# Miniprotein binders against q96jn8r1131to1294, part 29

Target 1, 164 residues: q96jn8r1131to1294
Amino acid sequence: TLEFLENHGKNILLSNGNRTATRVASYNQGIVVINQPLVPQLLVQVRIDFLNRQWTSSLVLGVITCAPERLNFPASACALKRAAWLLRGRGVFHNGLKICEKFGPNLDTCPEGTILGLRLDSSGGLHLHVNGVDQGVAVPDVPQPCHALVDLYGQCEQVTIVNP
Short names: E, the ipSAE of ESMFold2; O, the ipSAE of OpenDDE; V2, 0.75 times the mean of E and O plus 0.25 times the DockQ between their complexes.

## First folded at step 4 (miniprotein)

Design r6
Fold by ESMFold2-Fast, scan of step 4:
Structure r6 (fold): chain B 164 residues (1-164), chain A 82 residues (1-82)
Amino acid sequence: as target 1 above (164 residues)
Amino acid sequence: SEEEKRIEKLLEDIFKLLEQAKELAKQGDPEKARDLLKQAKDLIDKLMDIAKELGNEELLKFAEILLKVAEQILKKVEEKLK
């Protein structure tokens, strides 16, 4: 039962039992959130299904600590000023402020078929997994409850939730 | 890219101006609301220019939708100013 929440960016269309998110217009308004809180040891994974090379940047992923069911999403996740920790390109961002210059691979260059995962460790550290490989702690001590977020920004027009 | 950053910044500024204008109109300050809406329209025009330069028809369509929203709010605000 992991699904994308029915509350999402206006350019998103959900399919495949709400496990596939497609951005059907523009390059933004593509935020989706997982329907369950990211509890310690839960590994949430999405596969990049389709990239449109018209754009240079690609998907953003991370966590938010506000309740997502009635949240008015901004055009892009990086505009969130509401307790958001995001991985974009090579950087780690907290509420729009870059807090780490280089963490893990460049998300703007991940090809179609890449599987990206988010997991909290027992100490509340947020981990990024890329094709099954743990990249380490991107953000320590994330407040709970928190929710996994994917922004189908720029190149990334489709993702699907995949089981471990 | 630098262009994508510029587009994101414009959208952030547009959305903030539109939201502030709605709130000011509701609070009984339609003159200030009108000024913010005119600023939003200027930024939307810049966004449309960028969309045209990029040949991005979807972004242009979205900017046109934002312009219609701004004009609808502005019409209501101008009615209060009469």
Scores: ipSAE 0.000, ipTM 0.084, lowest interface PAE 20.5, mean pLDDT 81

Design r7
Fold by ESMFold2-Fast, scan of step 4:
Structure r7 (fold): chain B 164 residues (1-164), chain A 82 residues (1-82)
Amino acid sequence: as target 1 above (164 residues)
Amino acid sequence: SEEEKRIEKLLEDIKKLLEQALELAKQGDPEKARDLLKQAKDLIDKLMDIAKELGNEELLKFAEILLKVAEQILKKVEEKLK
């Protein structure tokens, strides 16, 4: 059973058997991590449940290769000092540095009900899935083990893990 | 104190990013303005964390005002990019 870890950002409340994450304050401190390593062919999916259009930017998702149970979460995923590969807006970022300008749809404009997925292929390539459609390889040869991360930043105040 | 100097440096960096973003937006470079505004928001986020650690409610309220300013400018900039 996939669940969000009990170690999460300060503004997160977990519910629905740790399958729903809600950011209850401000715009930040909303990082959550899936309880199971992202192994090849495992598809981890979250649905955007609630958007607060007071804010301009929205959720970030990706992977980290450090142990999440011991991680002191920064206020936003983009501030991570450890090995992190993140998708934000249309960009792909590694440890805060933009490594690809335009990949997939703009995550800042995905509406409520959008289902976003992360999957590793057999070669270690990280794929983004949007409403069941594979967007291709965002990051090649991700080190393992790695862990799926969602940052409920800005507009995105609630997500729920959904089954394929 | 060293702590006060770190806060002053952070505030100065935030001010410079916001000023440069406004200037770039006026000059017709909204993409660079957007990038600088996102950087400013990250630094404001750091300022809010420091304020909470210190129990400095005045600094926290000020950081929240800076965040609202950055978000309003970013909203206008992103509308130009549509």
Scores: ipSAE 0.000, ipTM 0.163, lowest interface PAE 14.9, mean pLDDT 83

Design r8
Fold by ESMFold2-Fast, scan of step 4:
Structure r8 (fold): chain B 164 residues (1-164), chain A 82 residues (1-82)
Amino acid sequence: as target 1 above (164 residues)
Amino acid sequence: SEEEKRIEKLLEDIKKLLEQAFELAKQGDPEKARDLLKQAKDLIDKLMDIAKELGNEELLKFAEILLKVAEQILKKVEEKLK
């Protein structure tokens, strides 16, 4: 069963059998990673539980292709230079470089209760799902193995893994 | 038009964060001020990226000035935290 890894950003507290991640301080140091590689057709979903509107930006979702179990996480996922593909706001980013301007909904404006999903298709394309609706291919041909990552940045202070 | 609206929103958000950080620093909350300044720097980085993509030299120069201002306030805040 899917859980968040014990290795995570320093401001994270895991609960609910490591299925809920809460950022307990500041706006950053909130990276969490799913405990199993994202294999084709596996849909990993998280629900936004709590938003603090004191902050401007919100959560970041994506994948990394480095081993996460002993990784020293930077303050934010956007600082990752190690084979990361990230969805932030409306943009798609690869190792800090914006590769797509507008993809899917604006992640900075998704309300509490939104369910966000990541899935690889059979061709290695990374898909974003929003409340069960496939937004299409954000990143083609992602190298494997890769791991689903959530950065509880800014407004997003709590997420919970949910089953399809 | 959508890019212009996004730029206006970023500038408004940056201004609000800088104003809030200054007030919090003045009221004796340098840790929260530091966090807001770091958020402002993240938005300024986004603004600089947009300016570079558009080839807008004036906007890029303005974003660089905002970054300098944020970093100068941050240095003073960090001195209070020592």
Scores: ipSAE 0.000, ipTM 0.135, lowest interface PAE 17.7, mean pLDDT 82

Design r9
Fold by ESMFold2-Fast, scan of step 4:
Structure r9 (fold): chain B 164 residues (1-164), chain A 82 residues (1-82)
Amino acid sequence: as target 1 above (164 residues)
Amino acid sequence: SEEEKRIEKLLEDIKKLLEQAYELAKQGDPEKARDLLKQAKDLIDKLMDIAKELGNEELLKFAEILLKVAEQILKKVEEKLK
């Protein structure tokens, strides 16, 4: 079963059998990782449960290619270096570079109840799914193994893993 | 660098808007002050986006402080508009 890994950002509290992640302080230190590698055909989905409009930006989604069990997570996913590919706002980022200007919906404006999914295709392309709709390939040729990452940044204070 | 110049320009623009809004509020023109504060908040959002793109946590925290300042001025402006 899919769960959030016990190694996570310091402001995270896991509940609901490690399927719900809540950021309990500030706007950052909210990175969580799925407990098993993102393999082709696996669709990992999270639902946005709670948004705090005090903050301007919101949730970041992506993958990391390093082992997450002992990883020292930075304050925000945007500070991850070579090992991460991230979807933030409308952009796709790798190693501090914006590699796609406009992809999918603006993640900073997705409302509570939105279901966001990550999936690898057979060629290593990373797909974003929004409320069941495949947005296409955000990142081609993601190295494997890789792990799905959610950064409960800014407005997004709670997410829950949901089944298809 | 080109990015550092853009950050400097945004910071200067934000500062000018916040100072002008505060003075307009003091002079009894809260409607203009509110408009300038909305503009300042838009620029602060752009600054936050740049900070996140660069992975610059210090700049991000500073932008967050600027947002709180803008919201504090806005509360005083809204009180005058009641």
Scores: ipSAE 0.000, ipTM 0.137, lowest interface PAE 16.3, mean pLDDT 83

Design rb1
Fold by ESMFold2-Fast, scan of step 4:
Structure rb1 (fold): chain B 164 residues (1-164), chain A 82 residues (1-82)
Amino acid sequence: as target 1 above (164 residues)
Amino acid sequence: SPEEIVELVKELIEEALKLAKKGDKEEAVKFLRIALEVVRQLGNEELEKAVREAIKAIKRGDPELAEKILREALKLAEEKSE
C-alpha cells in the first residue's frame, strides 16, 4: 500500500494511515515523499483536497533519485540542487534550473479535486497524468531508483493518495 | 558579501515589522520594498517570495503573519540546502 514517508517537511502532518498530508503552517516546509520507489508502470496519484488562496503559487511534484528516508529537506522543493526533477507551474526543473518552459497544465491553477499522477514508462520517461489523462513525457531517462515527491507549497495545503 | 547582504535585509525587515505593529502600513511596505530590491540581487527566490507574501499580509492588516513568514524565510536563507 502506498503511503507518505514519516520523513517529511516540518510543517506537514500525516493522517488517514499516512495517506493524507496536510500543511499546517505558512506556505512552505511541505515536502512529502511516497514510501516506495517509482518503478516502471506504477502510477502514483494524489488528489488536491484543499487550496488556500491567500497564497499565489501552488503544489510542485516530481522525482528525486537520492534516498529520502533520512534526507534533510529544504523549505521548498525548488531549492533541491541535486538529484531532483520537478514540475512547477508550467515548467520542468532539474536541480533548480528550468529545463522546459511549458509542459502540461499550469499547476498553480489546478482546482480542488484535481488528481495528479506520476508514472515511469518502460524507457525511463517520467509522465504526468492529470485527472487520468497522460500529458506525455516530462523528463526522459530518469535514473533508478527514483522516488515520487510532492511539495505542498503555497495554495496547496492538503493532498491525499488515490489508488488508480 | 552574501552574509553582509543578508544582515542588511534583516535590518530592513525588523524596521518594517516595528512600523507594521504600530499600524504604519505604508512605511512598513516601503521598507519591505527596499528589502525586496536587495534580496533580488542575492538571487534567493525563496526569500524574494517571502518578502512579497509579507507585504500582502501587512496590507491585509496581519503583521503577525508577516513576521512569521519573514523569520522562516530568513532562517532558510542562512541554512545550507542538501
Scores: ipSAE 0.006, ipTM 0.281, lowest interface PAE 10.3, mean pLDDT 83

Design rb7
Fold by ESMFold2-Fast, scan of step 4:
Structure rb7 (fold): chain B 164 residues (1-164), chain A 93 residues (1-93)
Amino acid sequence: as target 1 above (164 residues)
Amino acid sequence: NPLEEIFKKMEELIREFIEAVRSGDEEKAREILKEMIELMKKAIELAKDPEMKKLLEEIVKEMEEALKKGDFEEVEKFFEIAIKVMKQALEKS
């Protein structure tokens, strides 16, 4: 069963059997990581439960290839300078550098109820799914093992893991 | 021209601030925002037009509120306005 790890950003509160993450303060310190590696064909999905529109940017999704169980998380996922591939807004980022200008929908504008998914294909390509629709390969040849990461940044104050 | 130097420095700080916010470096963003506030306060002293002084004071107030709240993304929304006001203040000096 999929759960968020107990190691998370300091502003996170886990509930619902560690399947719901709530950011209880500020706009940052909201990184959570899924409890098992993202293996090929595993679809990890989260639903956006609550948006606070006093903030501008929103949720960031991606993978890290370092061990997350004892990682000291930075204030935001974009501050990860190694072993990180992230989708933010319309961009794809590797270790803080933008490697793609426009991929999929703008994550800063996804409404409450949106279901966002991450999946590796059999060739190691990282796919984004939005409300069940595969957006294609955002990142080819992701090193393994890798772990799905969600940064409850800005507007996004709550997400829940949902089954396919 | 002291106002012109302030304007040039403000443009540099805006770039650094955006980079810090987007990289998630909250500590650096806070430091840059403090520098920007102090620079804008100097611009207020140098502005001749009372209406321009009032607009600059309003921008400073917004920046100080953002600093207290840690709402740095809201400051980005005001950069276009801040630059426009600074240029207008320079014209009227």
Scores: ipSAE 0.006, ipTM 0.184, lowest interface PAE 11.6, mean pLDDT 83

Design t1
Fold by ESMFold2-Fast, scan of step 4:
Structure t1 (fold): chain B 164 residues (1-164), chain A 96 residues (1-96)
Amino acid sequence: as target 1 above (164 residues)
Amino acid sequence: DELERKIREIILRAMELVFKGELEEALELIVEAIRLAVENKDKELLVTAIWIIAYIARKLGDPELLEKVLELAEEAYELTKDPRIKKFIEQLEKRL
């Protein structure tokens, strides 16, 4: 069963059997990680439950290739100085460096109810799925093992893991 | 600052070529990015550039290129001692 790890950002509160993450303060300190490695063909999905539009940017999705259980998370995922591939807005980032200008829809504008998914294909390419629609390969050949990460940043104050 | 921005622009252009499948052109750009990142002592840009060149080498599958890129990654690991680079070395070794 997929759950969020108990090791998470300081502003996160887990509920619903660790399948719902709520950011209870500010705009940051909202990183959560899925409890098992993202293996090829596993589709990990989260639903955006609540957006607070006082903030302009929103959630970040991606993968990290370090062990997450005892990782000391920074205030935002984009500050991770590890092997992290992140989707933020329309960009794709590796360790804070933009490696693609425009990929998929703008994550800062996805409404409540949107289901976002991450999946590795058989060649190790990382795919983003939006409401069941595969957006294509965002990152080629991700090293394994890797773990799916969601940063409840800015507008996004709650997400829930959704079964495929 | 200006050199760092130049390296970032080269990496972004190299990745655009990777997404288009133009791997030989991407390789030329990423080699330059690595050289500049080493000169600038920029560990984060170097790690990103090594990831990209390792991917290109594995995708092209040329044994001579794989060996050269492996040596480059090993040199980058000695400079940084960054365990992320060690993962790329392991992936390259499996292709040889």
Scores: ipSAE 0.015, ipTM 0.486, lowest interface PAE 8.1, mean pLDDT 85

Design t10 (at its last look DockQ between E and O 0.02; V2 from the best seeds 0.00; counts 0 for: pae O 6.4 > 1.5, other shape alone 2.926 > 2.5, placed apart)
Fold by ESMFold2, look of step 5:
Structure t10 (fold): chain B 164 residues (1-164), chain A 96 residues (1-96)
Amino acid sequence: as target 1 above (164 residues)
Amino acid sequence: DELERKIREIILRAMELVRKGELEEALELIVEAIRLAVENKDKELLVTAIWIIAYIARKLGDPELLEKVLELAEEAYELTKDPDIKKFIEQLEKRL
């Protein structure tokens, strides 16, 4: 059912039935996208499996509103200047522009084992879940269709899609 | 770029107001951000500002506001060619 798309960053290897993504080189080129668009009642969750603490920054989580199957991904999600709402650190960004200074936990400090979730509510609001706890609306009105995106950046070297 | 920084600060403040539900105050700020983004020719900031004002207009539901914002969104599409603006236009039209 939920899998990472075959179209992904250059440094990603998929395993575990395309439910696990591992960044196998460098600190970037680690964008992965979930194969189904977000719809109401769909909770997409990933577990942080492995972190390399030698890096300062960690994963980026969010959504893209363009069709992901044939996109050329940039080296890092922060370079997405169109069709993207992203959570990075404690900030929320639209097309690279910070639109919220502090939302939810600091993603740069989430430990291994943290389960991060994304879902849309009935009003089109994008919610972040952390270890099963809804953090509220990160983005109030995301256009649909959109796909969940994870950038295995810096510290984050492996994530796995987990069922609710 | 001092003007770009000012636009970013206005947008961030407007989004804070949106999160608090203070939509009419947010509207005043985002209208100014749009004016400045057009002056500065900052297409990326314009896309974000249009997303915000389209959301505010749909929540407030005032037909005159919806029509004004639809005009802004159509002009922003011509300047930016951003496909998400077409979605914002569609959402605005459904609210009329």
Scores: ipSAE 0.577, ipTM 0.859, lowest interface PAE 2.0, mean pLDDT 92
Fold by OpenDDE base, look of step 5:
Structure t10 (fold): chain B 164 residues (1-164), chain A 96 residues (1-96)
Amino acid sequence: as target 1 above (164 residues)
Amino acid sequence: DELERKIREIILRAMELVRKGELEEALELIVEAIRLAVENKDKELLVTAIWIIAYIARKLGDPELLEKVLELAEEAYELTKDPDIKKFIEQLEKRL
C-alpha cells in the first residue's frame, strides 16, 4: 500500500496509517516522500486537505531519483539541487532550474479538495493529473526508479494519499 | 474576498460529493461555482471548477454533458481570455 515514509521533514506529523501528512509548525520543513517508487501506469494521487491562508505559496509536487530513506531533507523542495523534478506554481523545475513555464493549473491556487496525481507513461513521461484530468507530460523523460515527493509548503498544511 | 471564499467552499463541497459518488449533486454545485467565478473574474478558481466539471461529466458517462462542459469553457475563455482555459479546451477537444 502507498504510504509516506517515516523519513520526512521536521514539521511533519504522519497519521492515518502514514497516508496523511500534516505540517504542524511554521511554513516549511514539510517534505514527504511516498514509499513505493513510481512504475509505469501507476497513478499516485494526493488530496489537499487543508490550506492555511496566513501563508503564501503552496505545495510542491514532483519526483526524486535518489534513495529517499537516507535523504537529509532541506527546509523546502526548492533547495533540492540534484535528482529532483518538481512542479511549483505553474512551472516545472529540474535541479532548481525552470525547464517549463505555464504548465497546468497554478498549484499555488488549488483549493482544498483538489486531487493531484503523478503517473509515468510507458515512454518515461511524467504526467500531472488534476481532479482526474491528465494535464499532459510535465517531464518527458524521468529516470527510474523515482519516488513521488510532496512538499507541504506555505498554505498547504495537510495532504492525504488517495486511491484513484 | 467574500465571493472568492464562497466559490472555494462550493468547490470543496462539490469534491466531497464526488468522492462519495454523488455526482449529480456535485454537478449542480460546480456549475454554480463556475457561474460565480465568471462573475468575480476569478480565473484560477474558474479553471479549477472547469476541470472538476469535466471529471464529473466523464464519470457520469454523458457525452451531451461533455459537450456542455466544452461550451461552458468556451464561454469562459471568451470572457477571460485566460490561456489555461484555452489549454483546457484543446485538451478536451482531443478527448471528444
Scores: ipSAE 0.033, ipTM 0.229, lowest interface PAE 6.4, mean pLDDT 88
Fold by ESMFold2-Fast, scan of step 4:
Structure t10 (fold): chain B 164 residues (1-164), chain A 96 residues (1-96)
Amino acid sequence: as target 1 above (164 residues)
Amino acid sequence: DELERKIREIILRAMELVRKGELEEALELIVEAIRLAVENKDKELLVTAIWIIAYIARKLGDPELLEKVLELAEEAYELTKDPDIKKFIEQLEKRL
């Protein structure tokens, strides 16, 4: 089964059999990673459970291509300088460098209850799904193995892994 | 700095062309980005540029281009020591 790894950002508390991640402090230190590699055909989905409107920006998601089990996570996913392809706001980033100005919906405005999904197609293209709707190829060529990452940043204080 | 900003803008434009399927124009831009990143010793921008050129080379499938990009990626690995560049090298080798 899909679970969040026990290695995570220091402000994270895992519950519900490691399927729910809660950021219990501040606005950062909220990175979690799925326990299984994101292989083609696997759809990993998380639901936004709680938003704190004290903060302006929100959840970041994407993939990392390094081994996550003993990784020392930075305060935010956007500080990753290696091995990271991320979706933040409407942008797509590789290692902190913007590689697309405008992709899909604005992640900073997704409400509670939104289900966000990541999937690799057969060509290694990374897709974002929003409430079951495929937004298209955010990243055309993700090296493998890779792992799905969620950064409970800013407004987003809780997510839960959801089965399709 | 100004040069770093210029390289970032070239990479973003190259990716826009990749998304539109305009791979030959994207290739021209990304070659320039690689040249500038190497001259500026910008290891992080170099990794992104190598990722993009490796993808373009594999999509175009031209053997001469694949060989040149493979050599470029090997040089970039020596400069950056980034493990993802090894993955790009393996992907390129499989196309040959």
Scores: ipSAE 0.761, ipTM 0.910, lowest interface PAE 1.2, mean pLDDT 92
ESMFold2 (binder alone), look of step 5: mean pLDDT 77; pTM 0.706

Design t11 (at its last look DockQ between E and O 0.46; V2 from the best seeds 0.00; counts 0 for: pae E 2.4 > 1.5)
Fold by ESMFold2, look of step 5:
Structure t11 (fold): chain B 164 residues (1-164), chain A 96 residues (1-96)
Amino acid sequence: as target 1 above (164 residues)
Amino acid sequence: DELERKIREIILRAMELVRKGELEEALELIVEAIRLAVENKDKELLVTAIWIIAYIARKLGDPELLEKVLELAEEAYELTKDPWIKKFIEQLEKRL
């Protein structure tokens, strides 16, 4: 069963059998990680449940290749300088370095109810899905094992893991 | 830093070429980015550049290129001590 891992950002409260993550303070400290590594048969999907438009930026989505159980998370995923590939706004980042200006939708404008998905293809390519539609390969070659990560940043205050 | 900005621009351009499937042109750019990152001691940029050239080399499948990439990765590991680069070197050495 997919769940958010108990090791998470300090402003996160887990509920709904650890399938729902809520950021209960501030704009950051909202990193959550899915408890299973990505494999080709696994589509990890989260629904954006609640947004607060007081903030200008929104969630970050991506993967890490470090073992997540004892990892000390930074305040924001954008500060991950090792072992991280992230989708933020319209860009794709590796260890904080932009490697693509425009890949898929602008995550900062996704409305409540949007379902975002991540999966690996057989070649190690990371795919983004939006409302069931494959956006293509965001990152061509992610080392394995890797875990899906969501940073409930800024506008994004709650997400829930949903079945594909 | 002016040189750091140049390296970032080269890496971004190389990845644009990778996404277009223009791997040989991307290779020329990323080799230059690696050279500059070593000179400037930009450890974080160097790790990204090595990841990119590793992908290009794997996709092209040229054993002579893979040996060159191994040499670059070894130099990068000496500068960065990055665990991913160490693992990459070990895996590549077993295949060669």
Scores: ipSAE 0.496, ipTM 0.818, lowest interface PAE 2.4, mean pLDDT 90
Fold by ESMFold2-Fast, scan of step 4:
Structure t11 (fold): chain B 164 residues (1-164), chain A 96 residues (1-96)
Amino acid sequence: as target 1 above (164 residues)
Amino acid sequence: DELERKIREIILRAMELVRKGELEEALELIVEAIRLAVENKDKELLVTAIWIIAYIARKLGDPELLEKVLELAEEAYELTKDPWIKKFIEQLEKRL
C-alpha cells in the first residue's frame, strides 16, 4: 500500500497508517512525499479533506526527482527548483519557471472532497487526474526515478491517500 | 532582469508549441532561449531549456539534431557545472 514518507515538512503530522497528512501550524512547511517511486501504471491519489479559507492559495502537486528519504525540505515545494515539476493554481512549473500557463482546473479552487491523482504514462508523461478524469499530460518527459509530492500549502490543511 | 523575463516568456511559448505538437517552431524558440541564457549567464534557465530541447530532439528523431543538442548541452555544462546536464550528456553519447 501507498503511504507518505516519515521524512516530511516540519508542520506535518501523519496519521491513519501514514495515509493522512495534516498541516498543524502556519501555512507552509507542509511537503509530503509518497513512499514508492511513481512508475508507469501507478496512479497515486489524494483526497482534499480540509480547507482553511483564510488563505488564498492552496495545495501544490507534482513530482520530485531527488531522493526524498533524507531530503531537507524547504518551506514550500516551489523552492525545490530543478528537482521538482509542480502543478500550482492553473500553472505547471519547473525550476521556478512557468512551463504551462493554464492546465486543468485551478487547484486553488478545488473544494473539499476533490480527489487529485498523478500518473506516468508509458512515454514518461505526467498526467493529472481530477475526480477520476484524466486532464492530459502536464509534463511531457519526467526524469526517472521520481516520486509523487504534495505540498499542503495555504488553504489545504489535510489530505488522505485514497485507492483507485 | 529584462533579459531574464524575456527568456522566461520564450520558454513558456516554446512549451505551448510542444503541447500543440509544433515541434519545429518550439525548437527555434528554445534554441534562442538557450542562446540568451548563455549570454545572460543564467545557469538556472539553462537547465530547464536543455530539458525541453532534449525532449524535442528525441521526438523529432533527427540524428543531426541530436548531435547539435549534445553540443549545446556541453556548452551549458561548462557554464553551469550542473550534475543533471552531465548525466544527460552521458546518456546522449551512449545513444549516438
Scores: ipSAE 0.468, ipTM 0.747, lowest interface PAE 2.1, mean pLDDT 86
Fold by OpenDDE base, look of step 5:
Structure t11 (fold): chain B 164 residues (1-164), chain A 96 residues (1-96)
Amino acid sequence: as target 1 above (164 residues)
Amino acid sequence: DELERKIREIILRAMELVRKGELEEALELIVEAIRLAVENKDKELLVTAIWIIAYIARKLGDPELLEKVLELAEEAYELTKDPWIKKFIEQLEKRL
């Protein structure tokens, strides 16, 4: 069963069998990691449940290849400088380095109810799915095992893991 | 750094081509990026380029190209000592 790990950002409250993450304070400290590593061809999805428009920016989505159970999470995913492939806004980042500027829809403007998915293809490429539509390869090659990461940042206050 | 900027631009273009399925052209660009990254001793961009070329090689299904990618990865590891590159080498060897 897919769920968020107990090791998470300081402002996160888990519920619904750890399938729902809620940021209950401030605009940051909202990183969560899904317990099971991504496996090829398996689509992992989260739904944006609630947005708080008093803040700017929104969730960051991606993967990490380090052990998530003992990771000391920074205040935001943007501070991850190692073993991190992240989607923020329309950009793709590798260890903090922006390697793509205009990819898929702008995550900062996705409305509530949007379902975001991650899927590894057989060649190791990480695909972004938006409401079931494959947006293409965001990250060409991701080492395995890797874990899906969601940073409930800015406007994004709640997400839930949903079945494909 | 002008050369770094150029490498970044090549990588960005290559990524766009990959998304369009134009893998042969993407390959040419990434090879150039790797060459320039080595010359400029840019470890960060080199790692990124190796990461991309590996994907392209696997998508193309060219065993000779995969061998070349392995060689490039080994060279990149010697230069960067990046544990991800080492991990990649190990995984690629299992596919050969």
Scores: ipSAE 0.141, ipTM 0.568, lowest interface PAE 1.9, mean pLDDT 88
ESMFold2 (binder alone), look of step 5: mean pLDDT 77; pTM 0.709

Design t12
Fold by ESMFold2-Fast, scan of step 4:
Structure t12 (fold): chain B 164 residues (1-164), chain A 96 residues (1-96)
Amino acid sequence: as target 1 above (164 residues)
Amino acid sequence: DELERKIREIILRAMELVRKGELEEALELIVEAIRLAVENKDKELLVLAIWIIAYIARKLGDPELLEKVLELAEEAYELTKDPRIKKFIEQLEKRL
């Protein structure tokens, strides 16, 4: 079964059998990682449960290609000093560099109840799914193994893993 | 750095073309980005541009292009000594 790893950002509290992540303080230190590698045929989905409109930016999601179980997480996913491919706002980022200007919906404006999914296709392309709808390939060739990451940044204070 | 911004803009356009399957046009843009990144001695943008051109070469599968891009990646490795480029070289060699 899919769960969030016990290694996570300092402001995270896990509940519901490690399937719900809540950021209990501030706007950062909210990184969580799924407990198994993202392999082709696996669709990892999270639902946005709570948004705090005090903040302007919101949830970031993507993949990292390093072992997450002992990783010392930075304050935000975009500050990772390792190979990471991240979706933030409408941008796609790799190691701090924007590699796509406009991809999919603006993640800073997705409402509570939105279900966001990550999936690898058979060619290693990373896909974003929004409420069950494939947004297309965000990153064409992701190194394996990789792990799905969610950063409960800014507005996004709670997410829950949901089954397809 | 104005040149750094120009290189990033070219890479963004090339990646958009890659996503659309416009690989030949993307190839022309990324070759220019590599040239400029070398001129500007920008290691991070050079590594990113080599990643993109290696991906394009593997997708197109043309043996002559694969050989040229492999040579280019090897030259980029000598300039940067960046271990990420070794991974791109490995992927290119598997396609040959």
Scores: ipSAE 0.005, ipTM 0.381, lowest interface PAE 10.7, mean pLDDT 85

